VH-VL binders against o66814. Designs and how they scored, part 11

Target 1, 203 residues: o66814
Amino acid sequence: SDYLLRAESLFSQLKDANAKEETPYLYGKVKGYYEAIKLYAVEYKEDRIKTLFTLMSKNTKKAVRGAYTEREPLTELITFEPRVYFEEYCDGIMDECFYEKHYEKEKFIELVDYFSLKRRVEFLRNHEGKYCAPFDFGMAEALFNAVSLELMQEKPDEKVLIALREKLEPILVMAEEKLRYAMKKELPCYRNRLSEHIGYWKP

## First folded at step 20 (VH-VL)

Design K5
Fold by ESMFold2, fold request of step 21:
Structure K5 (fold): chain C 203 residues (1-203), chain A 123 residues (1-123), chain B 107 residues (1-107)
Amino acid sequence: as target 1 above (203 residues)
Amino acid sequence: QVTLKESGPTLVKPTQTLTLTCTFSGFSLSTFGVGVAWIRQPPGKALEWLADIYWDDDEDYYPALKNRLTITKDTSKNQVVLTMTNMDPVDTATYYCARIEAYYDSQGPFDYWGQGTLVTVSS
Amino acid sequence: EIVLTQSPDFQSVTPKEKVTITCRASQSIGNYIHWYQQKPDQYPKLLIKYASQSTSGVPSRFSGSGSGTDFTLTINSLEAEDAATYYCQQSYYLPWTFGQGTKVEIK
């Protein structure tokens, strides 16, 4: 509907700037947000569509600007930081009490294996994923951000979370495989960037 | 009710650094999909965008002036600050701050403006 | 840098008549054009966003149209209070730019 016409305008901006070639990480991120928007459109979640479209449009502007300036910095990573609490269990006298750790929205966190997703995305960010697997990493990052934003909702939608996870997993795997291969073979995307990150060292 | 107000010196000497503060109310720059811009207007001339800053800390600058401009924000004070170095008489203008409508499409208009402050650059 | 050229630079118009102001972009900008009114000695006010969308508090006599490179602001029955300079502004590509302005006076 309305978001389709607006997306067409953004893709025209990206095409005119040759962003797929000049800023592939940001281009991938725009595409990832668009995939998330389409999932929400099926579920008729207009408020989420507008939120994700804001991010999509902002990354489009950054991609176009980056193509002009030959600079492509990392953009937003959105993480859900659940509150932790402890549930007390006493097995006898008071000094034998034990605590079980729980998280806010625990079942939704478990449904998508959120902490694993977070760790995997952060690994790509910290180890040249932008250079060795720009498009797949950008898409994965945007889809991960959509998962985080859904978990931040007062009542997360389980169907949306499952759909986002299903879209995210193969893309994340592809990015991870490309990075692992680049690290193992010391490809230029990984090897040449080490001198720019002196405190960074990986085989 | 959204309001913005510019403050700072009205007279500066050539080569001096201008610092302008935009103080606003009725919105926060921590709010998703919001930005603040600086726009100037030389007397009798058209509007010229200078710089902006967004809720996500993204900054943009007019390219020819990029090396002279710095924009910063203090969300706790509802303030955005523009610093412009090496002022010249040609920089004499009314300086406005304005809110950017960046929700849904982040490349939106300047929907609310301050009253403006005239800055004269002269010996 | 996208150049916006407004036409005419100046209009003197009899009250109650129709005013048409055009803005031509140096390249296609979709609907990323916005219109502002600046009355004498005042700050600019947003009238129309995204080529044709009205904003709250703007009289219905103001309307916008166009897409791509050619855009129009229309005042279909000029009031005395509409004497002002009108600017178009694009937000398609950085740097954001304004047209040179169109001054409208009451004849």
Scores: ipSAE 0.770, ipTM 0.891, lowest interface PAE 1.0, mean pLDDT 91
Fold by ESMFold2, look of step 20:
Structure K5 (fold): chain C 203 residues (1-203), chain A 123 residues (1-123), chain B 107 residues (1-107)
Amino acid sequence: as target 1 above (203 residues)
Amino acid sequence: QVTLKESGPTLVKPTQTLTLTCTFSGFSLSTFGVGVAWIRQPPGKALEWLADIYWDDDEDYYPALKNRLTITKDTSKNQVVLTMTNMDPVDTATYYCARIEAYYDSQGPFDYWGQGTLVTVSS
Amino acid sequence: EIVLTQSPDFQSVTPKEKVTITCRASQSIGNYIHWYQQKPDQYPKLLIKYASQSTSGVPSRFSGSGSGTDFTLTINSLEAEDAATYYCQQSYYLPWTFGQGTKVEIK
């Protein structure tokens, strides 16, 4: 396939720049997008492959540039923001009425436990996940972005969502474990970055 | 139909700041997988890439000129602006803006070009 | 910085003959090479992307080949309107760079 040849070229660029060591968060993100692309390939969804490959190739460029400039920024986080609506429900025996909260695409949100995934990824992103678990966090973030993009589709594919969640969960757990360990032990990745980022001791 | 057009001064004195505007139609820089670049061509010489900016606000600059260049975008006006400080006679060139095909592979070619504008730097 | 060296700098060719233009990269760049045509007093036009992929509106007589460090643009039967300068350009590593150009004239 054409995407395999292109992916080999991107990984060659990453290897030439030593991105695995110099920009491990972006390297992980590229790997995560590639894993998502491979899942979509079994479903023959070319347009979704191209969308994810755009992100993969853009993060490759940023990783290579970052390796040469010693600078590794956080890149995109893509979140699905479902519409919320309420439906009235009345108990026929007790003559009581209540409103039930519902979401756009609720079945698919529940299938992957989307709100939990979102909170967990945002926690890592906001609490030094990039520094304490760069590869796992980057990979998890890319897979989460793929979940969000699928949920944004007019007709989300349940088989793909399940496969993405199954790939994402163990990686996300690993990133969370590494971060919690770093927090508990006050490792340099967390301790130094927390002080520098928050910064604001005042007398 | 995709079109791009460069506008700005055609004569600039040494040390002045050049500001060029690329106005385009037929696409938006808010569209996923799109970028705009500036490329120049000194008279009788080869093409030289200067800077680019993408839909995701990412921007790149030619390293030797990085401290002299600023690229910005105004998506609502379909415009990209290049500012180049401390102009010198060696910067005399035709300046082009071009669209970057960044969908599928974001390291793509310049697929549509403007007509170019000649900028002369002289006393 | 990746240097692209084109050969030859200049060709004068009789109509309907085959034209071959070479671009050599200073390092391997996969297939991240693109070819442009710049006719006299005109802006450049993309001909071939990713070494060998045609672009819409480009005549079939134009083709590209190569990978790694050596790339070729071929015009299989030169037409009068093909008199132009041709440039290769790489998008493998920043900064993006162009070859020095190959000028093709009608003999």
Scores: ipSAE 0.779, ipTM 0.888, lowest interface PAE 1.0, mean pLDDT 90
Fold by ESMFold2 at other seeds, fold request of step 21:
Structure K5 (fold): chain C 203 residues (1-203), chain A 123 residues (1-123), chain B 107 residues (1-107)
Amino acid sequence: as target 1 above (203 residues)
Amino acid sequence: QVTLKESGPTLVKPTQTLTLTCTFSGFSLSTFGVGVAWIRQPPGKALEWLADIYWDDDEDYYPALKNRLTITKDTSKNQVVLTMTNMDPVDTATYYCARIEAYYDSQGPFDYWGQGTLVTVSS
Amino acid sequence: EIVLTQSPDFQSVTPKEKVTITCRASQSIGNYIHWYQQKPDQYPKLLIKYASQSTSGVPSRFSGSGSGTDFTLTINSLEAEDAATYYCQQSYYLPWTFGQGTKVEIK
């Protein structure tokens, strides 16, 4: 039942399939989920460990299958879509009303700068991150998914959110640096994809 | 409480297309960590996995048959449909649908099975 | 494709005696082996998952063991209702495959 023993089995499957080389995006995603699981294990949060392990295991199967079929699609992106609402208060004396915008779980969203993280991951996902920085992008995407899943909890754990954010940021920066370099140098990973998008035209 | 049931034609002529429906209750295919598979068993022979589909829309097919197989789901109806083209007498078998236990380790067993439906391919 | 070879193909066993069924994989599959019981004219039922984990509603006389390539299903004391065909199945690599089956009958 120990997640470490189960993870050894998954990494053996990945090694036997040469997934690190053949499906580096999915391999990175498996590694990212494993890093998130290890953070949760420090807090002994068994239920969250099993949820993340399900995703880790599923991406392992997809990586192995992808290595043999030479196909590596993007997999899940999990986003937390907080409800936004407006709190109204009215000054009955002056007959004036004012509105204050609120997000559900606003404190936790701000703690990790969630909307910025979401925008950065989506940018990589939409602009050849899988091809130009596959391992780092995959890993960042899995860690971002773990942040989203924690925010979806009834009572998000601030220590876990901080730990996930701290792990995610340097990996996300590395993926972004690789993509920016590839764009500037017009590397094959980016250049070969550019003609399929109108965005390679400059203003 | 978990039940699965296969439905569809029991007699098919060679070259025709078989369509089987698995209707289930006690779980939803939108539930995290769940899948449904189709497995067949020719009379007196071993079990043979054909295809599966998961909560995350992932699909797998037995490689030698993948050009003949299509698996789809309708989560609102609690149904999974298998289509198998170009039927041949060697495809005569009992066809089962089964739930996949995919929570925690997504490569899990077939934990609940339908009763099966015998499909005979003959003129 | 991973081949699972069961042994023996057939056993006729006196009630209350111990039954041992083996399953050998063509490559290492960790503990990704599951055991099913199929009684005559019935659908299969899951007995043991991940080599050795019991499932709900399965009598304690059924147990599984092994890892890697060699796996065993044991019935400690055979009951009349245990007359069935038993299959092992792997979920390590696609395609998922079953052993050829082991038929157990009561003497």
Scores: ipSAE 0.805, ipTM 0.904, lowest interface PAE 0.9, mean pLDDT 91
Fold by ESMFold2 at other seeds, fold request of step 21:
Structure K5 (fold): chain C 203 residues (1-203), chain A 123 residues (1-123), chain B 107 residues (1-107)
Amino acid sequence: as target 1 above (203 residues)
Amino acid sequence: QVTLKESGPTLVKPTQTLTLTCTFSGFSLSTFGVGVAWIRQPPGKALEWLADIYWDDDEDYYPALKNRLTITKDTSKNQVVLTMTNMDPVDTATYYCARIEAYYDSQGPFDYWGQGTLVTVSS
Amino acid sequence: EIVLTQSPDFQSVTPKEKVTITCRASQSIGNYIHWYQQKPDQYPKLLIKYASQSTSGVPSRFSGSGSGTDFTLTINSLEAEDAATYYCQQSYYLPWTFGQGTKVEIK
């Protein structure tokens, strides 16, 4: 398939730049997008494949550039912001009115437990996940972005959402456990970055 | 139809700052997978990439010139602006802006070019 | 910085004959090479992307080939309107770079 040949080219660029070691967060993010692309390939979602590949390719360029410039910034976090509305129900017999809160795409939000995923990814992002669990955090962030992008579709695909969640969960857990351990033991990845983060995220 | 057009001064004195504007139509720089680049060509010489800016605000600069170059975008006006400080006679060239095809593979070609504007740097 | 070396610098060719222009990269760049045509006093025009992919509106007599470090642009049967300077350009690693150009004239 076409995306497989293109991915080989991107991984060659990453290998030549030693990105796995030099920019492990961005390397993980590239890998996470690739895993999402493979899930979409099973469902023959060509347009979604190309969208995710664009992100994969862009993070590859940033990883290569970062390896040579010794800079590895956080890259995109894509969040779905559902609209909220209220449904009014009035009981004519009892002369009572009730309001029920609803989200746009509520069924799909619940299917993947989206708000929990969002909170967990944001926690890693805001608490040195990039330094304490770079590869796993990068992968999780890319898979989360794929979930967000699917929820933004007019008609989200339930099979894809389930597959993405199943891939994302163990990776997210691994990143969270590494961060919790680093926090508990006050490892340099957490302790040193906390001090430097007070000013801004780069010294 | 995709079009790009460069505008700005055609004569600049040494040490002055050059500001060039690329105005384009038929696409938006907020469109996913799109970028705009500046490329120059000294008279009788090869093409030289200078800088680019993408839909995701990512910017790249030719390393030897990065301290003289600034690229910015105004998505509402469909404009990209290049500023180049401390101009020198060796910077005399035709300056082009071009669209980058960055969808699917973000490291794509320059698929549409402006007509170019000749900028002469002379006392 | 990846250097692209084109060969030849200049070529004068009889109409209807085949033109071959080569581009050699200083390192492997996969298929991240693109070819442009620049006619006298005109802006460049994209001909071939990713080593061998055609672009819309480009005559079928233009084709590209190669991978890694060695790439070619071929004009199968030269027409008068093909007199131009041809450039290869890589997009593998920053900074993006162009070859020095190959000027093709009609003999």
Scores: ipSAE 0.808, ipTM 0.906, lowest interface PAE 0.8, mean pLDDT 91

Design K5
Fold by ESMFold2, fold request of step 21:
Structure K5 (fold): chain C 203 residues (1-203), chain A 123 residues (1-123), chain B 107 residues (1-107)
Amino acid sequence: as target 1 above (203 residues)
Amino acid sequence: QVTLKESGPTLVKPTQTLTLTCTFSGFSLSTFGVGVAWIRQPPGKALEWLADIYWDDDEDYYPALKNRLTITKDTSKNQVVLTMTNMDPVDTATYYCARIEAYYDSQGPFDYWGQGTLVTVSS
Amino acid sequence: EIVLTQSPDFQSVTPKEKVTITCRASQSIGNYIHWYQQKPDQYPKLLIKYASQSTSGVPSRFSGSGSGTDFTLTINSLEAEDAATYYCQQSYYLPWTFGQGTKVEIK
C-alpha cells in the first residue's frame, strides 16, 4: 500500500508536467517500472519493489525535467552479463574432444529467452525506437531492466521471470512493429534521425 | 557513520574560479540510490541549492548559475568537486555539501550535511 | 521555480510553549516538503521529511503536517536547545528551493 501512495505522487508530477506528450519515452519507462513493481507486490518482495521504485522515481524526475527543457535522453539499460564456462566432452568412438559453451544461471536465461530479449531491446535502442515508438519502447526497456535485475539475484524467482516475460513480449512486439513500419515508410522519426547519424559513421 | 567535509580556499578575489571538494565517508556515490548536493548560505540569509550529482551520473544545476557551475565526482576517492567561475562579492557564503537520500523516493531530502566552509569574495 | 514562503520570520517563545511555523508553496507540491533545523553557527540538520515523517534521533516534540500548498512544523513543548532557524525545502520540481527561514528564540 505504501508504494501505491508513492506512485500516485509520481504520476501527479508527470501529469502536471504533461510528460506523456513531452517526454513519451521516459513516461513509458516510468509506466513499465510500475507494471514490474505491481508484479513483485503480489509476492510481497519489499527490497525488489524499492529498487524498482528508485528507478521509477528517478525516471520521473528526468521526465519532468525533460518536459520543460525539451530534452529527452535515453536512460539506463540494465543488462545481465552471465559468466561463461566451457565444458569439455569427448567422443569415445573417434577419440575427439569438443568444448561446449555454458552460462551461469542457464536455465533462467533460457526460461525467458534472455539473449533474444536483449538483442531486441538493444536494436530498438540503437535504431530510433525512442523516436518511432517512444512509449512502447520505454515500457519495454523498463520491463527488460526488471528481467535483468531478477537474473542478477542469487536465486532468481521463476514465477516473477515468467510474469515479466509475459508482460514484456506484447509491448516489445508493438515497439518493433512501429519501428519496422517507420523504416519501411521512411517516416520522419526514422529518416530524419538517420540523416543526423550519416556523417558520424563515414566509411 | 556518514560524514561529509568541505575543503577549499576561504578567500577568493572577484572574477576568480572557486573549486570546492567534498570528501565523504560511510557511503559511496557508486551505491544505488544516493546523491551529493552543494548548498550555500550567504551570511545571515537562507539556504540556496546549487547543484547535485547522483550515483547514475545524473547532474542538476540551479538554472541561473548553470553556466558558472560544474559538479564532478570521483568515486574512487569518495569526493565530489564543485567549480564556480567568475566569483563576485555576492557569492560570499558558507558552502555545504550534503548527501541526498535517493533510495525508494529519488527526490528525497538532504539527510547528512558537512560542517560547511565560509568562502569570502573580496579584493 | 517554486517559491516557499515561511511565517513568521521570527518568534520569541518561553520554554514549554508551543511553536508553530508555516510554509506555503506557490503551487501544489504534494508532500514533497522537508524541514531542517539550523542552530546558531551550526550546519542544518534534517528534522522532518515528506511533510510528516520523522527522522532518526529527532525528538517526538517535533511534528509536521500538511499537503498540497500549506505545511506546518510544530514544536509542542519548546526546549532551550530548540532555539534555531527552521527551513522548509521542496523537492517536487527542479530547482530545489528553500523557504526564507523562521528564527525561533528563547524568551
Scores: ipSAE 0.762, ipTM 0.886, lowest interface PAE 1.1, mean pLDDT 91
Fold by ESMFold2 at other seeds, look of step 20:
Structure K5 (fold): chain C 203 residues (1-203), chain A 123 residues (1-123), chain B 107 residues (1-107)
Amino acid sequence: as target 1 above (203 residues)
Amino acid sequence: QVTLKESGPTLVKPTQTLTLTCTFSGFSLSTFGVGVAWIRQPPGKALEWLADIYWDDDEDYYPALKNRLTITKDTSKNQVVLTMTNMDPVDTATYYCARIEAYYDSQGPFDYWGQGTLVTVSS
Amino acid sequence: EIVLTQSPDFQSVTPKEKVTITCRASQSIGNYIHWYQQKPDQYPKLLIKYASQSTSGVPSRFSGSGSGTDFTLTINSLEAEDAATYYCQQSYYLPWTFGQGTKVEIK
């Protein structure tokens, strides 16, 4: 209940600043962190709740500031960088050795299909997702950050990872659909970001 | 255990640039949920927040002074530096640095303060 | 942007009596108010955070209350060492702002 009262304060700040309309990417990111916090609250993981709330609170401040200054930069992307090691397999008949690649926490990486999630979020981040699907992209990015943070734990919680993935997937799909539509129709959100002026070959 | 200390010139001429250094110990700006702020107090007057900088490199400035202020950090030296250009006698004040409690809620109070340094602006 | 108005500006109080200091915000700020004590020739010290939360090492005679726009700092039984100027400060919206201060003296 402590995080619920604190969240009410943050949403009041966002409402007073009209952040949903003025800074929809950051508004979505705040909402995504809140959804992740609610999942952790079911499991009574106070330390994880406080970590995510710090990010939620910081993005709230940035959203409010952005609404007043009409500026909405990208904020944190948290990626889990697993250690890599190789397992040697040798063929005694031909005296040849081969290597199989393995990742730290491979079981959990596979559980959520982490590298696919990372690629999809990075694609949106690098290709106008903030402009063409701001709310959905922001929300997806926060939920992805929560997945990364859970994978960084010494003992990741499988139930939380599955729940986070289940919330993240439909939001990611919506953001990807909006971006695909904007690309196909060359909407201003997509077209304006791609434009550049290189004086030697353009008027 | 947590301490902050301001250092820099105590006398500055009008139009000169002031550079103040906050050196702290007992905490690091690499720690998640931590910030450092600069606050000033003209003699006999109220406190005035100037700028802050956080663990995530986020910076905030008092809007009316934004074009005159720059805040930077050096995490390896546990230092935060404030630069204020075009000083005027009205800027005569005691300058404090303070730690921001930004864990859980990033908009927290100033929980530890330096002793302050009086900066006088005159010819 | 957000103006904090303290009342009274000055208060002379007999030892052992109750001190009440009010801070009024120009708009609702939830509980994003913090109280500081500044003794003569000293730097400020945090007393109360988020309207009513005590901080470590602060005597129990200090308490805070309020929400929205009206906030109160209370010293239940004034002691000699409590002679100081008290400031409220908001952290709801940038820029962060302080009240004008309330000076408390021993009568």
Scores: ipSAE 0.802, ipTM 0.904, lowest interface PAE 0.9, mean pLDDT 91

